# Ledger of designs, part 17: VHH binders against UDP-N-acetylenolpyruvoylglucosamine reductase (murB)

Target 1, 297 residues: UDP-N-acetylenolpyruvoylglucosamine reductase (murB), of Aquifex aeolicus (o66805)
Amino acid sequence: MLFLKNVPLQNLTTIKIGGRVSFYAEPSDLKEISLCIDFSKSRDIPLFVLGNGSNTIFGDVRGLVVNLKNLKGFKVKEIKGKFFVEAFSGTPLKDLIRFSVKENVKSFYKLLGFPASVGGAVSMNAGAFGVEISDFLKEVYFVDWEGKLQKAKRDELNFSYRKSPFPKLGIVFKVVFEFERSKENILPKYEKIRRIRKEKQPINLPTSGSTFKNPEGNFAGKLLEKAGLKGFRLKNVGFSEKHANFLVNYGGGTFSEVVDLINIAKERVYENFGIVLEEEVKLIESSGSDGWKVLGA
Short names: E, the ipSAE of ESMFold2; O, the ipSAE of OpenDDE; V2, 0.75 times the mean of E and O plus 0.25 times the DockQ between their complexes.

## First folded at step 7 (VHH; framework vhh_brivekimig_d4)

Design p5 (at its last look DockQ between E and O 0.60; V2 from the best seeds 0.00; counts 0 for: pae E 8.2 > 2)
Fold by OpenDDE, look of step 7:
Structure p5 (fold): chain B 297 residues (1-297), chain A 120 residues (1-120)
Amino acid sequence: as target 1 above (297 residues)
Amino acid sequence: EVQLVESGGGVVQPGGSLRLSCAASGFTFSKYGMSWVRQAPGKGPEWVSSISGSGGKTNYADSVKGRFTISRDNSKNTLYLQMNSLRPEDTALYYCAKDEYGSWYVFDYSSQGTLVTVSS
């Protein structure tokens, strides 16, 4: 395993925006994850865990970005009519969605719109259409910041709307999901959601998903639209013409442009509605600290 | 200042061969292990091969094992990568990387790399 110095981050995110990070690594196993932690500690620099980069926008980062893409794969065990799926954190969520659809699993298909890894989805507690990924979790294996593998049951972990105990507790290594087969054919529902997302979201453009969380009792996209931000563009970045809560990189977008747009959006929504929008996307620049120095927690 | 300059890239047909070079300066070359890293279009960096300072130990990624050979000439401060039986999936920018003393391999992405294109 190499630690790569001065790595551009733009290609590691779905929105294709990013500065340079001090160090970058792609661990392939538990041992190498521990090495990354040691590396970070030895250099006294923060560590950021990167999944598919679908919910993160980077500036310049002083620290270590750890990409878990090499930790991929899942296995399934069927017991008493339930599916127990053990998946590594780097596993694309879409792979599990495919499985769930194939096996007519209840509700999990609703997460089809997240181009995240399993670990990423868990870390953000990804949710849509009334479900959250934590609803399906049975247990989580994670590497704590002492480099030790830990195990926690779902009921021992605090999840909430777009919040998880990770990466504060450590780095998600693998998870176990519990799936139930639906009594009804889920395919029509799956296709419906797929169609809606295709219609309503800029799925073919560089984006980072939902920019803001939904405020209580509202939808961020609607508020942004009413505030006149749908299609609003600042240089090379703008809010989507399809969905006002999606930032789109139209080519050559910068972190600064993203920040400016987010601030404009917050101000306009506050001025118009008295609502304070909160980012769902992770804006990572410079360094952060949480426990051991953690970026993006 | 550490400087690494890669060369030798080009266009080659599948099954062909190329030899890459990396000219190193700004540090005592023989004291450090060296590595090759590559980045395919739209993909992240991938470790390819490593060699110890003396050249006595080599290691390879599974994807290139048996096809690529890493070597070095310490008298010339040059790292080499002989690539045989090239495949389309080997298409990438190739970079050389410097080892840190005893523990870490560090690649400086500031180098330009050399482009290898394998296509029919």
Scores: ipSAE 0.359, ipTM 0.734, lowest interface PAE 0.9, mean pLDDT 91
Fold by ESMFold2, look of step 7:
Order: C-alpha cells, then structure tokens, then sequence
Structure p5 (fold): chain B 297 residues (1-297), chain A 120 residues (1-120)
C-alpha cells in the first residue's frame, strides 16, 4: 500500500469540489487499515474515512484521507428463505440494491438511488421512504481507533435519523445484513420509486445529495423552495431547479462558495420560518493544528 | 525543498525499450531509498520498483520482474528505470518518489511525471 502525498480531492467526490489532502491511502485489508491509523497518529494529523464521496465536500485537508474503495465485494448465504449478506465496507450500495430486486427482497429496494458505499450508508444511517439501512443490519465488523478488529451486533449499536455510531467507534470494515423475501412482487414499487428519484434529481450536475436534514415535521427541500432558493445560484454553485435541497456544482465551484451558499440558506429559512436547518452533507477541511482526530465524526 | 524531475518517456511499440530518468535535488540523495510508481488512466497508482540509498537492495513488483531494472547514480543525483519488453499494460504516467518514513513509500502528485505509451 502507498501513502500518496498532496492529492487533489475534487475528483474523489460526486460534487467535484475539493482542495488537496496532505496524505491519501487506499487500504485493502485489516493490516493496511491499522497502518493508516498508526500513520495518522504517529504524525499527529487528522484522519477522514472516505467512501464514494457522495456526501462530502472538501476544502484543504492537512491530514490523511483513507479511501475504502479496495474493500469491496459481498457474499450471500440463504437459510430458510432469509438472506445473510456479508458486504465489505467499500462495496457500492447499488450492488446490494440490484441483488435485492433480483431476489424480490422485502423493503430494501426503497434505498435505491443512494450513490454511497455500504460503509458510507451505514455511517450516515441512510434512509428513504420509511426505511433505514440500520433496519437490515445484523452485525458490523469495524477497526477501532486502537487498530483492533471489533464486532458489534445491531442491538449493541445506536442508530437514529441520519445518526450512526460510525466513524466515532472506528472504521467500518464489513457489514452483515439480513434480508427476507417479499411475499408480494416488489418490482412495481421499485419502479415507481426509481421514477420519483429520477424526476427529482439533477441529471448532469455534480452534487453531494441532500444538503440539509429534514427538520422535525418539515422537509428541507420545501422550506428552501418557499424561501426562494430553488434554482438559486451563487457564482459557480447553487441549489438545484429539480430539488432545492440538492446543492450542485455548475463547474469550478469552490468550498468557500459552498459555505457561503449554505449560510445564506440557513439565514433565509430561519428568517422566514424560525427553523434552524442542520447540514446532512459533510463539509471537511482542516489546518491540522488540532492534531489527530477523526474528521466528520 | 525536494525536487524530482522525471524524463525519458515516449511512445513505443510492444516489445520495445525505454529508459526513464529522475533528477533529484533538495536533499542528500544517497541517504534515501527511491521508488518508481506508475498510474494508468482511470486506475489507482501502482508501485513498480524500489532501490536502497546505497543501491545495494532492489525490489520489483511481480508485474515487471525480469523486464525492468532500477538503478541509481549517486554522483549525479539521478534515479533510472530501464524498461525492456514493454507491453500495452505498461502504459502509464511514471513518477519517481523519495522514500520517507522507513518502509512507507510516499508519492507526490506535484511532479509532472513522464508518460509512457505502449501502442501497436
């Protein structure tokens, strides 16, 4: 495994915005994950765990970015009509969705359209249409911040709306899901949700997905639209005309422009509705001055 | 400040040869090991070969063993990679790197590298 120096980050994210990171690594096994932890601790620099970069917008990062892309693949065991799926953290979530549709799996198809890795989805507790990825978890294998492999059962882990114990507990290595076949044909419902997602998402503009979490009793996208922010543009970034809660890059967008746009949105929504929006997207930058820590935790 | 300048790349037919050079400055060259790293379009970086500071120890990736030879001239502060029996899979941007922090190989994207294209 190499530790790459001075790596540009913009092409490691779906929004295509980013500065440079001091160090970058792509571990392929447990030993290499432990080496990444040791590397960052020995240099007293922060560490960020990266999946597909579908929920992350980078500034400059004096630290280590650990990309889990080489930890990919999944295996399936069927026992008495249930599927037990063991997936490495870097596996694209879409691969599990494809499997679930093929096998007529109950409920899991509702998570279609997240361009995340399995580990990334678990680390944000990705959810849509009344289900969350944590509803399907049996157990998580992770490397703690002392570099040791740990296993936690679902009932030992606390998940809630867009909240996960990861990466606070460690780096997700492998996840075991439990799926159940549906008695009903799920394909019509899957196709309906797929159409809804396609209609609401930008087709050719880079984005990090939903910018803000939904406030209690409300939807961030509706609040942004009512505040006049659907399609609102600030220089090279803006909120999508298809879905106001999607911040998009029109080309050449910068981290500073994203921060300014998010602050404008928070101020307008508060001024108009008295509601404080919370970010769902991870805004990641670091001077490195605080020493070792887990960014975005 | 460490400066590494790669040269010697070009377009060559399969089975051909090229010799890459890396001019080093800004550090005591003979005190540090050196490596060659390559990156094919759309792929991650791949370690190719390493050589100790004295030149006494060399290591090669399995994909290049017997075809590539790493060497250095400490009097000229220059690292070399002799590439023989080139294959289309060797097409990549080639970088040299100063070995830092013991057994870790650190690669800096700030250098230009030298492009090797193997095409029939």
Amino acid sequence: as target 1 above (297 residues)
Amino acid sequence: EVQLVESGGGVVQPGGSLRLSCAASGFTFSKYGMSWVRQAPGKGPEWVSSISGSGGKTNYADSVKGRFTISRDNSKNTLYLQMNSLRPEDTALYYCAKDEYGSWYVFDYSSQGTLVTVSS
Scores: ipSAE 0.014, ipTM 0.450, lowest interface PAE 8.2, mean pLDDT 89
ESMFold2 (binder alone), look of step 7: mean pLDDT 81; pTM 0.827

## First folded at step 9 (VHH; framework vhh_brivekimig_d4)

Design q1 (from p2 with V103Y; at its last look DockQ between E and O 0.91; V2 from the best seeds 0.00; counts 0 for: pae E 4.7 > 2)
Fold by OpenDDE, look of step 9:
Structure q1 (fold): chain B 297 residues (1-297), chain A 119 residues (1-119)
Amino acid sequence: as target 1 above (297 residues)
Amino acid sequence: EVQLVESGGGVVQPGGSLRLSCAASGFTFSKYGMSWVRQAPGKGPEWVSSISGSGGKTNYADSVKGRFTISRDNSKNTLYLQMNSLRPEDTALYYCARDEGYYYGPDYSSQGTLVTVSS
């Protein structure tokens, strides 16, 4: 496996913003993942696992970015009317969404708006319209930070709103989903959600999804809008005119601009509503406090 | 500071030859194995060849075996890649890399040297 040096990261994120990382690797199997772990440990540098880069914005990073895009594919087993889907972490979530829609699977289609990988989605416990990806998990195979493959059942793992035990426990290798067919045709509901996303979200622009988590009892987008941030732009980055909780790169955006906008947003929302917004997106830059394991954990 | 500077690239017709050079500085050159890696447009990086610190051992990717020759002059801190019988599929940016106990690919802090094989 090749370890690349000083790799530009902007093209590895959906928002197309990023600095350079010291080291970059694309492992294709368990052995190579372990090698990456050893690499980071031996150098005492942080390791960051990258999926499709849909929830991450990079500055310059002193560390190792591990892209799991080569670990892709899923297989399906149908047993007694249930689908058991084993998917590698690098599998695009959209592939599973397509499968779920085709097979009229209950509820999973609600995750159609996430351009994440399976591993990425699991790691962030991606959720929308009342479901979270962890609702469908049966078990997770992950490489622990000693480089050993581990297995855990869903019930053994702690998931919460936009939070998972990963990457604290290690690197997600593959997962098993349990799907059930819906008793009703899901296509109308799927199309409805698709329409809503299209109407309300800047789906055709470089973004990183939701910038902030929804505070309890509120919607970050609404708070941001009320705070006058909808459409607010700082140089080449701004909050979307369609959805105030989406940062958009209008071309040539920088990490600094993103950070500034996020800070402005936090301040304004706090000043107006007394609410502390928390980032859903991961801001990754060089830090001496992150330890050797994982950045952004 | 470790520095590697590639040179020798250019445009050549199929069947032609080029000799790449890599000037190394900032470390004891002879103590490290060296490698050539390349990245073709729209493709990922590919390992091309490696040579031990002393130059006594060499290895080649199957795609270039018999056509490319890696060598080094430790007195000049220079790594070489003689490329013969070039093919269009050899078109790529070529980088040299130091062996640091892992298999290192391109260092994008360097520009590499562009080899274009076309009719």
Scores: ipSAE 0.229, ipTM 0.652, lowest interface PAE 1.4, mean pLDDT 92
Fold by ESMFold2, look of step 9:
Structure q1 (fold): chain B 297 residues (1-297), chain A 119 residues (1-119)
Amino acid sequence: as target 1 above (297 residues)
Amino acid sequence: EVQLVESGGGVVQPGGSLRLSCAASGFTFSKYGMSWVRQAPGKGPEWVSSISGSGGKTNYADSVKGRFTISRDNSKNTLYLQMNSLRPEDTALYYCARDEGYYYGPDYSSQGTLVTVSS
């Protein structure tokens, strides 16, 4: 494993916005993950755990970005009509969705369309259409911040709407899911949801997905639209004309433009509705005055 | 500010030779081991060779052993890589790196030096 220096981050994310990070590594096993933790601690620099970069927007980062892309693959055990699926953190979520559809697994297909890794999805508790990834979770193997492999069962972990104990507890290494076969054919429901998501996604514009969490009793996209922000553009970034809660990059967008746009949205929604929006996207920047810490935790 | 500037790359035929240089500034050169790292098209970085600060110890990747020679001139703050019997698979961007206690790859603020071996 190499520690790369001064790596541009924009191409490691789906929104294509990013500065440079001082150090970057792609660990392939437990030993290399431990080396990454030791590296950041010994240099007293921040650490950020990166999956597919589908929920992250970077500025400049003086620190270490750890990309888990080389930790990929999954294996399946079938016992009495249930599937136990052990997936490495860097495995694309779409691979598990494909498996679940082929095997007529109930409910999991509703998570289609997240361009996330398994570890990334668990770390944000990704959810759609009434399900969350934590609903299928049996146990998580993670490397704690002392560099030791730990295992936690689902009932030892606190998940809630868009909240996960990761990466606070450590770096997700492997996840075990429990799936059940559906008695009904799920393919028609899968296809309906696929069509809905395709109709509502920004086409041909880079994005990091939903910008804000849905506040209780409301939808962030609806509040943004009512505040006049659907299609609102600030220089090279804006909220999508197709879905107001999708911040998009029109080309050459910068981190500062994203922050300004997010602040405009928060101010307008608060002024109009008395509601404080909370970001779902991770905004990651480090100016170099911080010691060791986990960014985005 | 640490600066490493690679040079000496070019286009050569298989079996040819090139000598790469790495000019170092912004640090006490003799106190640090140095390495050459290369990145071929479509591949990740690959360690090539390392040399101790004094120049007394050298190591090579198996893929280049017997063909490449790393050296340094501490009076000129310069690292060298003599490459003989070049093959098409040696085609890559070549970077020098200062050893930091952990193995380091390219600094993407630098341009590296391109070696193309084609027939």
Scores: ipSAE 0.163, ipTM 0.617, lowest interface PAE 4.7, mean pLDDT 89
ESMFold2 (binder alone), look of step 9: mean pLDDT 82; pTM 0.835

Design q2 (from p2 with N59Y; at its last look DockQ between E and O 0.96; V2 from the best seeds 0.52)
Fold by OpenDDE, look of step 9:
Structure q2 (fold): chain B 297 residues (1-297), chain A 119 residues (1-119)
Amino acid sequence: as target 1 above (297 residues)
Amino acid sequence: EVQLVESGGGVVQPGGSLRLSCAASGFTFSKYGMSWVRQAPGKGPEWVSSISGSGGKTYYADSVKGRFTISRDNSKNTLYLQMNSLRPEDTALYYCARDEGYVYGPDYSSQGTLVTVSS
């Protein structure tokens, strides 16, 4: 495994915004993941785990970005009408979505809008339309920060709204999902969700998904819209005209522009509604307070 | 500040030869192993060759064994890569890297040196 230096990150994120990171690696197995951890520790630099880059926006980063894209693939066992799916963390979530739709799996199709990896989705506890990815988890294999492979059952792990025990516990290596077939044909529902997303979200533009989490009892998108931020643009980045909670890179966008927009949004929503918005996207930039573990945790 | 500057790249026909150089500064050159890595258009980086600090040990990727020779002149703080019997698949940006207990790929702060093998 090669450690790359001063790697530009813009092409590694779906929003196509990013500075440079000091070091970058793409481990292909457990040993290489451990090597990455050792590398980080030995240099006392933070490590950031990158999936498909669908929920992360980078500035310049002094640290190690570990891309798990080489850890991909899943296998399926069907036992007594249930599917047990073992998937590596770097597996595109869309691959599992396709499987789930093909096999008429209950509810998992609702996650179709996440261009994330399995590990990324688990780490952020991705959710939509009343489901979270953790609802389907049976167990998680992860590499702890001592470089050892660990296993935990779903019930041993604390998941909450857009929160997981990762990367605090370590780096997700692979997971096991438990799927059940729906008694009903899911295709109509799947198509409905696809239509809704297509209609309401900027799916064909560089974005990082939802910028902010939904406050309790509210929708961030609605608050932003009411605050006049829908379609609001700052130079080459703006909130989408389709969905106010989506930042769009219109070409040449910068991390600074993103930060400015986020701050403007927070301020305006607070001033108008007294609500403190919290980012769902991970803003990763070098900071003196970051430890050797994981940035953005 | 550690600085590595690659040179010697160019356009050559298949079967031709090139000699790359890497000028090192900012550190005690002889104390570090050095490596050549390359990145072909549209491909990921690939390790090419390594040499120990003293120059006593050399290592090569299978793809270049018998064709490439890594060497160094510690008195000149320079790393070399003699490339013979070049093939189109050798076309890439070539970078040199200092070894620090890890295998380093390209440093994208460097421009590297471009080797183009074409008829």
Scores: ipSAE 0.264, ipTM 0.673, lowest interface PAE 1.3, mean pLDDT 92
Fold by ESMFold2, look of step 9:
Structure q2 (fold): chain B 297 residues (1-297), chain A 119 residues (1-119)
Amino acid sequence: as target 1 above (297 residues)
Amino acid sequence: EVQLVESGGGVVQPGGSLRLSCAASGFTFSKYGMSWVRQAPGKGPEWVSSISGSGGKTYYADSVKGRFTISRDNSKNTLYLQMNSLRPEDTALYYCARDEGYVYGPDYSSQGTLVTVSS
């Protein structure tokens, strides 16, 4: 495994916005993940975890970006009509969705359309249509911040709406899901959700997914739309005309433009509704000391 | 300021030879091991060869063993890579790197030196 220097990040994210990071590595196993942790500690620099880069927007970063793309694949064991799926953290979530549809798995198909890795989905407790990824989780294997492999069962982990104990506990290495075959054919329900997603998402522009979490009792997209921000453009970035909660890059967008746009949205929603929006998207930049900072995915 | 400048790349036919150089400045050259790394078009970076600070130990990727020779001249602060029996698969941008306790790949603020092996 190599530690690359001064790596441009814009092409490593779905939104195609990013500065340069001081160091970058793509570990392929536990030993290499531990080496990345040692590297970060020995230089007293923050470590940021990157999966598909589907909810992360970078400025210039003093630190180590760890891309888990080489930790891909899953294996399946069927026991008494249930599937136990062991998936590496860097596995695209869509691969598990494809498996689940093929095997007529109950409920999991509702998470279709997330461009995230498995590890990224677990680290934000991704959810849609009444289910969350943690609903299917049996256990997580992670590398703690001492570089040691740990295992935690689902009932030892606290998840809530868009809240996960990862990466605070460590770097997700692989997870075990428990799936159950549906008694009913799920394909019609899957196709209905697929059509809904196709109609509502900004397919033709780079994006980082949902910009803001839904506040309790509300929807961020609705609040943004009522504040006049659907389709609102600030230079080369804006909120989508198809769904206001999707921040998009029109080409040549910058990190500072993203920050300005997000601040405008927070101010307008607060002024109009008294609601403080909280980002779901991870914004990562260097602005001070080179100690530990928020880990992204 | 640590500075590494690669040179010696060019266009060569299969079976040909090239000698790459890496001029080092801003640090005590002999105290550090050095490496050559390369990145082929559309591929990820690949470690090629390493040499200890004294020059007493050398290491090679299997893909280049017997064809490439790493060396250094500590009096000139220069690292070399002699590349013989070149193949189209050796086409890449070549970088040198200082060993600082980890195996470093390219520094993408550097130009590197381009080796093209083609008819």
Scores: ipSAE 0.479, ipTM 0.797, lowest interface PAE 1.5, mean pLDDT 89
ESMFold2 (binder alone), look of step 9: mean pLDDT 82; pTM 0.831

Design q3 (from p2 with S50Y; at its last look DockQ between E and O 0.94; V2 from the best seeds 0.00; counts 0 for: pae E 4.5 > 2)
Fold by OpenDDE, look of step 10:
Structure q3 (fold): chain B 297 residues (1-297), chain A 119 residues (1-119)
Amino acid sequence: as target 1 above (297 residues)
Amino acid sequence: EVQLVESGGGVVQPGGSLRLSCAASGFTFSKYGMSWVRQAPGKGPEWVSYISGSGGKTNYADSVKGRFTISRDNSKNTLYLQMNSLRPEDTALYYCARDEGYVYGPDYSSQGTLVTVSS
């Protein structure tokens, strides 16, 4: 494993926006993850775990970005009619979705369309259409910030709407999912959701998914649309014409443009509706000697 | 400020030779081990060779053993890589890196030096 310096991050995010990070590494095993932790500590710099970069937008950042893409793959055990799937954190979620559809697994297919890794999805407690990834978790293996492998059961971990105990507890290494077969054929429902996403979301432009969380009892997309932000563009970034809660990069977009758009959106929605929108995407910017700042957090 | 500037790259035929140089400044050169790393188009970075601060210890990737020689002139703050018997698979951007107890890859603030081996 090499520690790379001054790495541009734009190609590591799905929205294709990002500055440079001081250090970058791609660990392939537990030892290398521990090495990354040691590296960050020895230099007193923050460590950011990157999955597929589907929910993060970077400015320039001082620190170490750890990409877990080399930790990929899953194995399946079937016990008493249930599937136990052990998946490394860097495994693309889509791979598990394919498996779940093939085996007619209940409900997990609803997470289709997320360009996240397993670890990323767990860390953000990814959810859609009434399910969250944490609903399927049996246990999580993670490397704590002392570099030790830990194990926790799902019932020992606190998940909520777009919140997880990670990365506070450490770095997700692998997880075990428990799946059940559906009594009904899930293919029609799967296809329906697939169609809905295709129709309603900008799938052909670089994006980080939902920009804002849904306020309680409301939808961020609707509020944004009503506030006149659907299709609103600032230079090379804008809210999608297809879905107002999706920022899209039209080419050459910058972190600054994203921040400006998000602030404009928050202001307009507040002025119009008295609702404070909360970012779902993570905006990461250097905060000097204090590490990284997550804007909106 | 630590600065490393690579040079010596070029286009050569298979079997040819090149000598790369890395000019170091902004630190006590002799106190640090140095490495060469390379990145081929479309591939990840690869460690190539290491030399200790004094020059007494060297190491090489298996892919370059017997063909490449790393050296340094501490009086000139310069790192060298003599590359012989070059192969097309040696085509890459070559970077020098200062080691600090870890294995360092390319610094992308540098342009590196391009080595192209082609017939």
Scores: ipSAE 0.548, ipTM 0.825, lowest interface PAE 0.7, mean pLDDT 93
Fold by ESMFold2, look of step 9:
Structure q3 (fold): chain B 297 residues (1-297), chain A 119 residues (1-119)
Amino acid sequence: as target 1 above (297 residues)
Amino acid sequence: EVQLVESGGGVVQPGGSLRLSCAASGFTFSKYGMSWVRQAPGKGPEWVSYISGSGGKTNYADSVKGRFTISRDNSKNTLYLQMNSLRPEDTALYYCARDEGYVYGPDYSSQGTLVTVSS
């Protein structure tokens, strides 16, 4: 495994916006993950865990980006009518969705359309259409910040709306999901949700998914639309014409343009509705001399 | 500030030779092992060769063993890579890297030195 220097990050994210990171590595096993942790600590620099980069927008980062892309694949075991799926953190979520539809698995198909990795989905507790990834989770194998492999059962982990104990506890290495076959054919419901996603999501422009969390009792996309921000453009970035809560890159967008656009949105929604929006997207930048830390995922 | 500047790249026909240089400054050169790494267009980086600080120990990737020779002149703070029997698959940007206890790849803030092997 090589530690690359001064790596441009724009092409490592779905939004295609990014500065440079001081160091970059792509570990392929537990030993190499531990080596990345040791590297970050020995140099007293921040570490950020990257999956498919589907929820992250980077500025310049003085630290280490650890990309888990080489940790992918999954295995399935069927026991007494249930599926136990062991998936590496870097596995594309779409691969598990495809499996779940093929086997008529209950509910999991509702998470279709995320260009996320399994680890990324677990780290944000990704959710849609009334389900969250943690609803299907049996156990998580992770490397703690001492470089040791740990296992935690679902009932030992605290998940909530868009909240996960990862990466605070460590780097997700692999997870075990428990799936149950549906008694009814799920394919019609899967197709309905797929059409809804296609109609309402900016699948033709780079994005990092939902920009803001939904406030209690409200929807961020509706608040943004009522504030006149659906389709609003600031230079090379903007909010999608299809769904206001999707910040998109029209080409050549910059981190500073994203920050400015987010601040405009927060100000307008507060002025119009008295509501303080919270980002769901992770904005990662490190511009000063900082001690050891894990950058927010 | 550690500074490494690669040079000596160019266009050469298959079977030809080139000698790359890496000028080092900003550190005590003889105290550190050095490596050459390369990156072919559209591909990931590849470690090529290593030499210890004294020059007494060398190591090579299997893909270049017998064709490439790493050397250093500690009085000139310069690292070298003699490349013989060049093949089209040796076409890449070549970078030098200082050994710091981890295996470093390219530094993408620099351009490296381009070697093109083509008929």
Scores: ipSAE 0.511, ipTM 0.825, lowest interface PAE 1.7, mean pLDDT 89
ESMFold2 (binder alone), look of step 9: mean pLDDT 81; pTM 0.828
OpenDDE, look of step 9: ipSAE 0.455; ipTM 0.781
ESMFold2, look of step 10: ipSAE 0.209; ipTM 0.650
ESMFold2 (binder alone), look of step 10: mean pLDDT 82; pTM 0.834

